# Miniprotein binders against q56419: the designs that were tried, part 213

Target 1, 326 residues: q56419
Amino acid sequence: MEGRTLEEVQEEVFKRHGVLVPKKELEDLAKALEEAGLLLTEKVEARLKEEEEKLKRERPMRLAGLSYPEGEREARAFLEAFRASYPGEGEEARVLLMPHLEPSRVPEVYGAALAALEKTPPPERIYLVGVAHRPLKEKAAALPVPFQTPFGPALPDLPALQALDALLPFELFNTPLAFREEHSLELPLFFLKGRFPEARVLPLLVARRSPELGEALKVVLRDFPGLLVLAVDLSHVGPRFGDTPLTRTLAEEARRRDLGFLERLAEGEPEAALAFLGANPTRIDGVEVVASLLPLLRERKGKVLAHRLDLEAPTLSAVGAGTLVL

## First folded at step 14 (miniprotein)

Design kf26
Fold by ESMFold2-Fast, scan of step 14:
Structure kf26 (fold): chain B 326 residues (1-326), chain A 104 residues (1-104)
Amino acid sequence: as target 1 above (326 residues)
Amino acid sequence: SPIEEAKRLIEEAIRLAQEGREEELLEKLKEAIKILIENGASPEEVAEIAFRLAMEFVRRGAPPELILRLIKEVAYAAEEAGASRETVQRIAIEAYERIREEVG
């Protein structure tokens, strides 16, 4: 009935079914539908508030039994299989760039990340920076609660989170609901918790370029040293991402774009990495994270351990994934 | 003068800090910061106020989380007075750095 007058609805019913529906009956129906819609909206709002309150205590697993095993023993075997998928040796990481793409699609890339973690001394804390897949009230957010994993809860580093909040010009803990269903944190965290079970975590999401986050993190990391993890995917190509269907030429271009970006980061030149992408217009979801964290990435040399462009055949699309140690 | 009124309010806030009267302290502090920002005070000058108050709280055994809250409140008072988000962050970082240098 939306966008039609009651008279137009009456005329259409009469023409199709030979029945005149009194205006009052149509008005009563419209009112009942509106009341039902209001009740559904109220129920949805009540449920969202309830879920938000639950997130004040803990963040439950959402992808257990789907992307990784629920049981601790099975989860451990799963990690070992991913490590075995990468034949190379790792490098010690102070900064680790790793994907958040479904792990089974790029096992050797996650294996390279595990190899790097193997060579890294256990940190007291991990700064885990993912990409927001839901809107945030601010450019960035954190959730200061335990995140459940098959290896036990990843506990928040409350002192470091409080320091970070104090140094930002906005409320850090601004959008709890954005963390309810967030694979860019949950999937890397599975691997990080399995390797460093005692490390506390700062779970951070970036929605938009936030230079203020990088400035604050530079100060906090000096006083609360830890492992910085950028959980980002690389090129997004094909119709799913506003591009033409994937061809061999476009796939080759995406691989060169990803590697050119990672290689410039490995030289300690994050501005050059961003400029390189600006000249090559396919979107990378890590751009906003890298642009936010410039002060933490400058002058840090490292090594690209792995890269893959994973084909999503049903959509003729692909997503790039890589492991970079700085 | 406005600057003399701000100084008076800061002295009042320090006294309230010494007495543990947090709510009244924040009210006096916000008024002082508003006067200072409206009269062209630098982020460093506003950060110095946060530093001085923080040192009184440190002397009284206040935990780090209360000191961090004080920094945030000072920075937000500057925002309420019309300071940009860039200025708000500069105040917070400068206050934090000065406190860290004193406390370790």
Scores: ipSAE 0.786, ipTM 0.910, lowest interface PAE 0.9, mean pLDDT 88

Design kf27
Fold by ESMFold2-Fast, scan of step 14:
Structure kf27 (fold): chain B 326 residues (1-326), chain A 104 residues (1-104)
Amino acid sequence: as target 1 above (326 residues)
Amino acid sequence: SPIEEAKRLIEEAIRLAQEGREEELLEKLKEAIKILIENGASPEEVAEIAFRLAMEFVRRGAPPELILRLIKEVARAAQEAGASRETVQRIAIEAYERIREEVG
């Protein structure tokens, strides 16, 4: 009832229904609704604090039974089906770029990532860098707890995380709640844990470019070697993302943008990859991750294994996904 | 001078490290770093302090976790004293590299 007096409400009810509601009853009702709203706010805040405390111990699965199977046997069959969807052989990866888009939409792209993991010797740890879909207190964050998967918990690499934190000019473990529901970590982790069940993980989120993260990671990776995974999606085009409806021309431009970006990364030229995007770098959610990790990507040559622009027909929108090994 | 006072506080912090008095050490260290940062000390100069304290911890058999905590505390003290984020990170990385080279 913004801008309406109780007298106006009383008058309108009388005109429509011939009933005069006493002002006191309307006042009492308005007060009860306000108090209910305040109580709801307090309950929401209490629940968020409770969830934050739980996240200090472990990160539970959120997408099990939705994006991947809950049971270990079914999860294993699911991985095998995705690998089978990619007809090629992989390449060994020291750096892997893979999507975090819903896997069922781009099975051959995840299959290519699995093929690369088959050719990669088991790492002691995985640096899993995703994209924050919720605000972070800093430009980047990590959560140093076990992440549950159908293959068992992915354990944090506490020594490597502590070394990373020590080399950053901010608190690394700054926003636990941002990890409560984060598909850019959960979906790639499902595939990584299935392939490398013994590897420990550094679950990292980037919200905005953090050159300090790349500088710190360069040092940490030297002393704590492991597989670096950039879990990023590519072009986001169409009305769902604030653009005009997808046309054949816009889809072709998005595909060209994605492939040009990936190919320049494959040449070991990440600055050229960022420059290639020109006026619309924000259309690719991987831009902030790549910009943060420049020292780790320079002069590292590799190969684009797969790319797809996935059409979301109901919204005339599309999301690009790719697999790149470096 | 302020720099002489900072030097005295650093020597006191080293002595406290030798005695295992960690909380008292951190207070002296924070005061020294504040003086140094406010008087234009380079990241390399602040990193040298972290290195000297870390070597005392290493002599006493301290685990790597304590050395990393020391680096972070030095970085936090520099930030609290008004150092830029670039300076804070440079201090931390330089200290880490010097410790790594000495310890192996």
Scores: ipSAE 0.812, ipTM 0.927, lowest interface PAE 0.9, mean pLDDT 89

Design kf28
Fold by ESMFold2-Fast, scan of step 14:
Structure kf28 (fold): chain B 326 residues (1-326), chain A 104 residues (1-104)
Amino acid sequence: as target 1 above (326 residues)
Amino acid sequence: SPIEEAKRLIEEAIRLAQEGREEELLEKLKEAIKILIENGASPEEVAEIAFRLAMEFVRRGAPPELILRLIKEVARAALEAGASRETVQRIAIEAYERIREEVG
């Protein structure tokens, strides 16, 4: 915001309306607007503090009734429909890469993830790593509370989260409000909780590359074994994301970037996957997650089960989504 | 000397741990860590202090949660004393590994 003087405001009103407003009236108006702004700020601060206090107890559903059904029975049928959308068989996952894009846009990709979970023995805990869509105070964060789902609350693995915090050079529980509305955790969690209702969860967000997170997780996963889930979307192309309108050629390029990235991860070569993207500029939100988790991804071979580039026709844009088992 | 003062504070913290006086030991521990970091102690040397205190807590029957808290408090003290984030993580991981090897 540019600072405007009362004289500038008075001159503007005179130019536009041919009326000279007395300075006292302009001063009173400016003071009222400033006081209203302060009251709005105080009210916003009070709401944020209230929401932060609520997040100390639990993380409520935000997308129930929108992205997935609110009721348990309807949620179960919804999950089964997504599994049915994938005609293939799954494979056992020690590491699962799955999307966090709106599920109805890429049902076969979520179906592939469910197929992999069917072949995976129930883990005691799930390390769910999503992408922060809001600023974090640190490069990564976690929220150690129950996350509500239609299948009941996904309980935090407090011992594992405490071990992770102890091994980090920053406070792990640093930005609770970033978790209030975070679809990169909520949408994958719906599917994970539906398949593994007894598993505890470590809900983790990555905003920027955190090698410290990968180093700490390597130690924690050895002592607290579990399923590692990378909840990431792939290419973001088109005007919705600041690019030119999607053409057939640009869609083919995005598809090749996505598959080249996933195939290199499947060979156990995450550094090669990152280098491939560096040579082929793109907006893949999974880059920061993969870069943070390098020690957990090296030398783990696997398979790409599904990939789709979902077209958003009204905006001539697309988002890539894939399922990778390691 | 500063190093001799740090050793005295560590021995005092160990005695306080044996007595179950957690808040007082934490104050002595933070003073000792600050002196050590300011005088160029290695991550391994600082981790050894966390290990020694953790073993006293283990002998008293402390749960794992208190041991993890101790590691985090040592890391915070090192960070406050001006250690880099890289050094602080090395201290924490080294302490954790030594404690795990001893406890199982």
Scores: ipSAE 0.782, ipTM 0.918, lowest interface PAE 1.1, mean pLDDT 89

Design kf29
Fold by ESMFold2-Fast, scan of step 14:
Structure kf29 (fold): chain B 326 residues (1-326), chain A 104 residues (1-104)
Amino acid sequence: as target 1 above (326 residues)
Amino acid sequence: SPIEEAKRLIEEAIRLAQEGREEELLEKLKEAIKILIENGASPEEVAEIAFRLAMEFVRRGAPPELILRLIKEVARAAREAGASRETVQRIAIEAYERIREEVG
């Protein structure tokens, strides 16, 4: 449908099913679909308004019982099992880059993040910067409500969020619905809340490069110090992501791109990290976050603790994940 | 002139600040900033106005929340008046930095 005539639809049906559908039946179907579409639109709009109103009070768990356990005791055991998956010692983090990929697919990478958090003094607040998987009205957004976790609610740092909003040329709290189902915040938050139960959180999403976000955050972090967490995945390779099927060569290229990107960030050279990526079929969703946060990443030296390219064999696709401390 | 009208509104806003009439102050302030931006005032000039009003609030014991709200309302007024995003952020950061330096 969309930009197709009834005659074109009739011809397509005949070609595929070997039957010529009478024009009146096609017209009646088109009218029924249009009417159903209007009713579905009204129902969807009403539901979205209701969900948006609920999000003004709290953000409920969406992935409990799926990506992590619902109960606190089970959640604690789950988190400790991830720590045990990483045999190394952590390093203190002022800035932590960690994944938001399904944790069970890269347990040693989340374990490395947990090891870093063990070496990090408990922060008063965490600036949790994820990647928007739904459109935002602006390049970035925040949701200033408690986020539920199995370890209790992660409370928003309202003074720091208000300071951030004041220093931005747009409304920071601009797209509550984008936070309804956002794994780039929910999955890292599970681990962060488990390790720092008293820390307040600034849950931030980046959809596109926002240099104004980085400029505002530089000022806010000076006056409201805390742990900066970049919750980003690395290379996305293969048909699932609109790319060619994964080969040994493409997998090696993806690993080199991920590690080259992370290593340049570890050298305190985020512009060099972005330049290193260049043009290729491999997609890194962290690019927009890093590009937004340049003033916070320059001249901070650190260490890559872990990296994995996780293979999804049925689709010949892969997603890179890493842990970097700065 | 438009500039003289903006000055009158700023003087009214200062008086309202001294009287603790916050909502009325913000209304007059927004109107003044719109006039100033539309007539080519510099970001530094707009930030100075926000700073001066913030200092009246500080002197009267206003909480930090009201100071941040003042900065945001100034930024919002400048944006609505057609200032670029770069100009709006420069106004907000300049006002914030001056207030921070004075208050500590």
Scores: ipSAE 0.786, ipTM 0.920, lowest interface PAE 1.0, mean pLDDT 89

Design kf3
Fold by ESMFold2-Fast, scan of step 14:
Structure kf3 (fold): chain B 326 residues (1-326), chain A 104 residues (1-104)
Amino acid sequence: as target 1 above (326 residues)
Amino acid sequence: SPIEEAKRLIEEAIRLAQEGREEELLEKLKEAIKILIENGASPEEVAEIAFRLAMEFVRRGAPFELILRLIKEVARAAEEAGASRETVQRIAIEAYERIREEVG
């Protein structure tokens, strides 16, 4: 460890405060602080190992009672209320882009996603691709365990996950703790499990663009067909995101960038969607997911069903959300 | 030559696969892949080895999960030997596609 000697500490205290602290007292204090630090580190490490071991068996609900109801009956009523908030009809989805922000902030956007799922034949499996909000050891990761929901556990598609892992140049199951608290998977999964209770799931997180993930998924989806879901939010603007306070001009720019991105995806032009954003100045978090999944999005035409820029007045910030079917 | 040694190790790995000696097979396979990658073998050449071993597993009635594990072990061995991630993935996908075409 780098640091000052006890003698140097003793000398500085004497110079600043005119008190000579006995070296033995400084030694005893330093030892007590070091021992307390070691015990705290051991306790934290032991707790993390316990959490990681629990995640080998299942992924428990974290947002039940907060973002959605814990009980099955109440959860069903909640889901139907979200569907009712969208007055339009859905479109069949082979690929669904939906948000992962707090559902109560954009009920009509989640309602549009539910409308699309209503028109979609039940898939055998769902490839649920979210955005990592915690560091991953690799560009992408998955967790091959049941995810608990109020509608029962969403079971992993183990054969499809193993096929995906085999086709990747890195270990797919590389960061289980990143899944302990991950709303980009938990919130969309609530809605997906409510609509497709029999579907197995591949819960995937993207931290950075991984063309390797898209290449592997192209092969896996051919042999293990299913619904591809991109669970991403759009623009993030304002001080909460390291930006200037929200103005009408900034809000208009965020809406323009969100819609321009989605419309280009709807034309089956994901490279054009990425190029339209350039340096991504409004921080659309879907960029890394789209850039990873290019082979699955090219030449897939579809429709934007809903879009909203949700205003957070206390922070003068906003987050964009949309529903796109391909 | 190193290439002749790698071929010998591959034939030994195939024999071990036929005998169901999977742990010994993996050690011989890793050594062979290391030699091949260090001597400039193409991804297609390494994928061919994975394919040949997978076909022995198929003939023994091995589950598809074991074949996927074999592909992953070949990819790991190539990465450990210094192959780029692009090369590692190309090996895995080419092996998988050839196995899929043969098995259906």
Scores: ipSAE 0.853, ipTM 0.938, lowest interface PAE 0.5, mean pLDDT 90

Design kf30
Fold by ESMFold2-Fast, scan of step 14:
Structure kf30 (fold): chain B 326 residues (1-326), chain A 104 residues (1-104)
Amino acid sequence: as target 1 above (326 residues)
Amino acid sequence: SPIEEAKRLIEEAIRLAQEGREEELLEKLKEAIKILIENGASPEEVAEIAFRLAMEFVRRGAPPELILRLIKEVARAAKEAGASRETVQRIAIEAYERIREEVG
């Protein structure tokens, strides 16, 4: 609007409609529009403050009634249906990689995760590491409040969170609003809370590579042992993700990329897993999480329990999902 | 000298810790850490200061949360004084490890 004056606006209206709007009326309209813009900005700021204040007390469910049932009984049946969708037996997990995409799209992959949790002794706490889908003030963040689930609130492990914060070169509790709507934590948490109702949680988000997080977590996990969960999706291919339309060849390429990545992690070679992705590490959601947690993944042998490439036919796109136990 | 001033501030911080004057302690500590970092102190030297102050808190029966806060404040002061991210984290981890070994 730097190239347009009030006089130019009047001339354009006259040219198009053959009527000259009085200058005062245009000035009054411009003022009202500017005042409306300022009021909308003020209302937005006030709303964000209210939401941030609420997040100091608890994190409410956002996907209940959408991605999973609201009621505890229905939620339990839903969880058991996912377990039933995977015919295999699980293996004990000290580190679990599981997806965070819509569960109904890959039920057997979530079922494999449940099978692994079934073989895992109940942990006192779960380090749940998801992917930030909104900007963080730092490379990583946590929110130290109860997270609501249909199975009751998942309580934060405050001593472990405070120990982690003490060992980081940045403020861990730096972006509460990023947790308001975050499916990479909420969806895995539904399954984790259903299987381990007594476990406390450290809800962690990674936005960018933070080797500092991995180094600090290595120290904290020794004194506060628990289950480490990497809630990450795999290949993102197709136009929805800024890529070419999915073909049979590209789908097979994505499956090989996912499996090659997971198998290298299963060999305890996370640097090799990252290198395997080559010039295209952004093809896998969760690369930043793996890169941050290198000290916790090295020399840990494990097994890939499940992998699926979920096809989104209308967009000719796909998202990979897998379950890996270390 | 700057180093002698930092030592004086550290001894005052230890005295304030013994007296339970936490906020005044943190101000003296922040000033001392700034001087030390600007004059080339190692992460080990800064961690030693955090360890000494934490032991005074332990002797007085301070809760673990206060000890963790002290480690964080020392790391934060080093960061504000221009220490690298790696140096800040090494200070925090080394202080934590030493306190853990001493306290159990």
Scores: ipSAE 0.601, ipTM 0.866, lowest interface PAE 2.1, mean pLDDT 88

Design kf31
Fold by ESMFold2-Fast, scan of step 14:
Structure kf31 (fold): chain B 326 residues (1-326), chain A 104 residues (1-104)
Amino acid sequence: as target 1 above (326 residues)
Amino acid sequence: SPIEEAKRLIEEAIRLAQEGREEELLEKLKEAIKILIENGASPEEVAEIAFRLAMEFVRRGAPPELILRLIKEVARAAMEAGASRETVQRIAIEAYERIREEVG
């Protein structure tokens, strides 16, 4: 709103309409707009407070009927279709890296994740770590409420969340509104709840690298064992992400970057994985999650089950997605 | 003198824990932790105090939620007193580990 001087506004009106508007009239208009903005801000703040209050009880579905079916029966058929899209068998996961990209764009990758979940004994709880797409007051946050899914509510693991909070040098439950619309949790949770309906969940968001989160999680996971899920996408390339239009060369570089990153994680070398990305690690949104969880990823060997670089036409952009079991 | 005051506050907090007076206990504890941090107490010294109070809670049959709340309140007090994030986390983890070993 407020990057222009009254003189600049006056000049633009003159250039566009050939009329010089007196300063007092522009000042009166600016004041009226500021007053309207304050009223709109008050209404927005009131609505956000109402939404925050509702989030104290539950987190409703936002993507039902859009990214996945609303009804349980239709949701089950949807899951089985994704599993069928992956021809391989899974492997048991203690740690699962899976995407949060729109599932229909990378069905084989989600199918590989489902295959891994089929080979994994049902966990008592899932540590679901996603990427914050909205600002957090701290580097990481959690929301300790049931998350609605077509398979019923995914219940929070309150004792484990409380233990995690106690071991952090900040308030874990610091930004409830960041969870109101967060696909990096909602989309993986749909698949996880469908496969492990009895598992409780720790829904966690990382905005920036938080080594303190990984240090606390190492302690909590020992006493509250469960499945650790890193819900992260890989390379983001092309104009939609501030890069040049995708070419075959840039696509191959992105694919090589993704696979080199995943293979180093599979070798139990997360620091080497981060170093492999070189001077541009932010092109993979999972970097901050991996950097936060280093103590949980070191010396844990595994296997890359699937990888895809999905082209987004017409933007000539692409997002990488992969399934890794550790 | 400041250390003597912190010691008295800790002794009072232990008595309040034995009586189940949790809110008054937390107020005394927070003030004691602030004095200790401001006078150069180590993370280990602060963690020991949290451990001692937690053991009184355990002896009285307090639920795990209260023990975790105690650790968090100690961490908050240390942070408010100007301790670094690393120091605060070290205090919390060391207190937690000592409690786990004793209870386990």
Scores: ipSAE 0.763, ipTM 0.910, lowest interface PAE 1.2, mean pLDDT 89

Design kf32
Fold by ESMFold2-Fast, scan of step 14:
Structure kf32 (fold): chain B 326 residues (1-326), chain A 104 residues (1-104)
Amino acid sequence: as target 1 above (326 residues)
Amino acid sequence: SPIEEAKRLIEEAIRLAQEGREEELLEKLKEAIKILIENGASPEEVAEIAFRLAMEFVRRGAPPELILRLIKEVARAAYEAGASRETVQRIAIEAYERIREEVG
């Protein structure tokens, strides 16, 4: 039962019910539970295969009604409210770094991204690079199907995705199920689709650093120009992330780490940005994405529009978020 | 020699491309690439094969997606033959660049 020994099960029954169950009956029960577990696993696997087949046609919304409104009218008002949360002007972006954490936690950071998109000419396509929160069969993956949003479906750029696949040493469309529930794509896409409703999308996930992805994207972007979006969060600090409880000093260190990272990216020095993080690069979830996209970030100067360290007081933890235009 | 056999298979694949026999062409191509990779062919040599076949398809009016599929099949064959990921990507990029230079 859940990895317990037969003797432990027998003792537990005796303690709770004052009955010593014969060992043979417990053995029969254990076998029945193991068989039920196998049957349950088969049902789960069959359901996952069915979900994978459905994902070959479209990717439905998962966070509508939770992180953003379901209706188009309400979604539009929600997006405008986020823009209003940022008092500054945006700047044109060829590369945009924006967060993917819950938008209500950092409205001014998403507002800064919206300000940048307002200054950016409508792209024909968006290369949306998020972080995989579930295992991928390869270092990176894409899903070449329409992604539903309250503003209508974000259509895949099939020619550009096929060109990208051709230039990679692995199968690009390798893990459809990883896209079933993936907020690092869904949340930024809500804002991007609201601003650029006609742009096609290349939804990309990075699980581990993939220099080959950056090399391929450099070629593809030249022939299929578009807006490159890095949907990444910054510092993850505190017990929720297996770390020391947040103090004022640690929060200030996290802000310094985030801003130092972003500023080096803004100077067109992504290798220096990675080096600046020193021995704790994994504390920023954008590290693997930046390390994968080095050829696209070098010598491209820009500006940090916003930064916030979102404090989760009950857990003494925090997540950094920023908007960077290159 | 193995290299002579690979060359024979490549010429046969080109002939099959001219005849529109795509499935047979892919089988001959995969066998040729396997021999070449196992005998230390450079990425540039393998990319040349993809380029030659792509030019035959371009002459017959093949759409871009078929050319991209050909590049991917060549890269996949090299990987299955034991080429490193770096070598596989070099083959694909070299083939793509050469094809782009010729057809735009």
Scores: ipSAE 0.786, ipTM 0.922, lowest interface PAE 1.1, mean pLDDT 89

Design kf33
Fold by ESMFold2-Fast, scan of step 14:
Structure kf33 (fold): chain B 326 residues (1-326), chain A 104 residues (1-104)
Amino acid sequence: as target 1 above (326 residues)
Amino acid sequence: SPIEEAKRLIEEAIRLAQEGREEELLEKLKEAIKILIENGASPEEVAEIAFRLAMEFVRRGAPPELILRLIKEVARAAEEAGADRETVQRIAIEAYERIREEVG
């Protein structure tokens, strides 16, 4: 349609300004714009390839100095402050659901997670399952490299990751760039590495429900036992999330859905938790993770340690966060 | 017959495994799996092939990473031959379980 578009542009200019722009001039402009677009695309592709190559070696910190301190000593004090924000005791976790929301917004919820980790024997490995905030080529992905933290690198469990890949009907290591900027892994990992500095990690992202992931993980967890962490936020309500401004009624509905979801998970009824949410009108991002991990969550009873709906007054929006031990 | 050709390729792959000729083995294995899937072989039948080859590598002292790679290559070959993803995963899990039971 290039030729037709140029003819239409020429006719519009003539009608509005009484000037006939030569087709050669319009063609030269179109060609220059196309060449500029190709050069911009080439530069973007080159930068993405460079970033992808860096990710083959390690995953650097992105939120150090922003969401948590860069230095180890400051990071340790920061972590202890979050623990102190929760006055209760934790319980041993075999499965931990914790948030990935900015920690400063819900310190008592992260404190509850830390309390649970204090009661949990150090695992040899952590299966850290977050939510993809960027498209993945498949329903799920992993990145088998060290993830940098202020407490040192969280090393990948390569044998367990390879076993997981072998049992999946797709390539597990399919979208490295999705991990370049992923707070659903980085923020929980800060707390997990601070508590369990020797644990290896399987950093996993879910974009869409993958029953195949749950089936494979059930087998892998039997042979490579570890702590399963679901790093998910709960309700997302208000204009920041394409919704109406937050009202007391909407906030109450979000809390009701968050707690009803968590309560059913705590009873070992993950299908009931999903059914309770229906169409997920308050946008609990944990739905796709729970739906992927059903065989790991069934018949496991536990306890909700904390829940908060964090209010963002400037945007009339809110995000739910909770800590659940199974 | 196609089934007879697949059997010949599997026996060739087992012989290549005994000789440590991995690349030639994978080529023969992929050809055999394509024939089997196209002729309606069950996931259990394909998993049996992965198991037999894996046991040959285990006898030769192959590390677990090579066994896992073999399972992945078998599953990938089944997918390339037109098996659906549920079948592909079933093949991989059944092969893994059988190898794990034998090896411990």
Scores: ipSAE 0.823, ipTM 0.926, lowest interface PAE 0.8, mean pLDDT 89

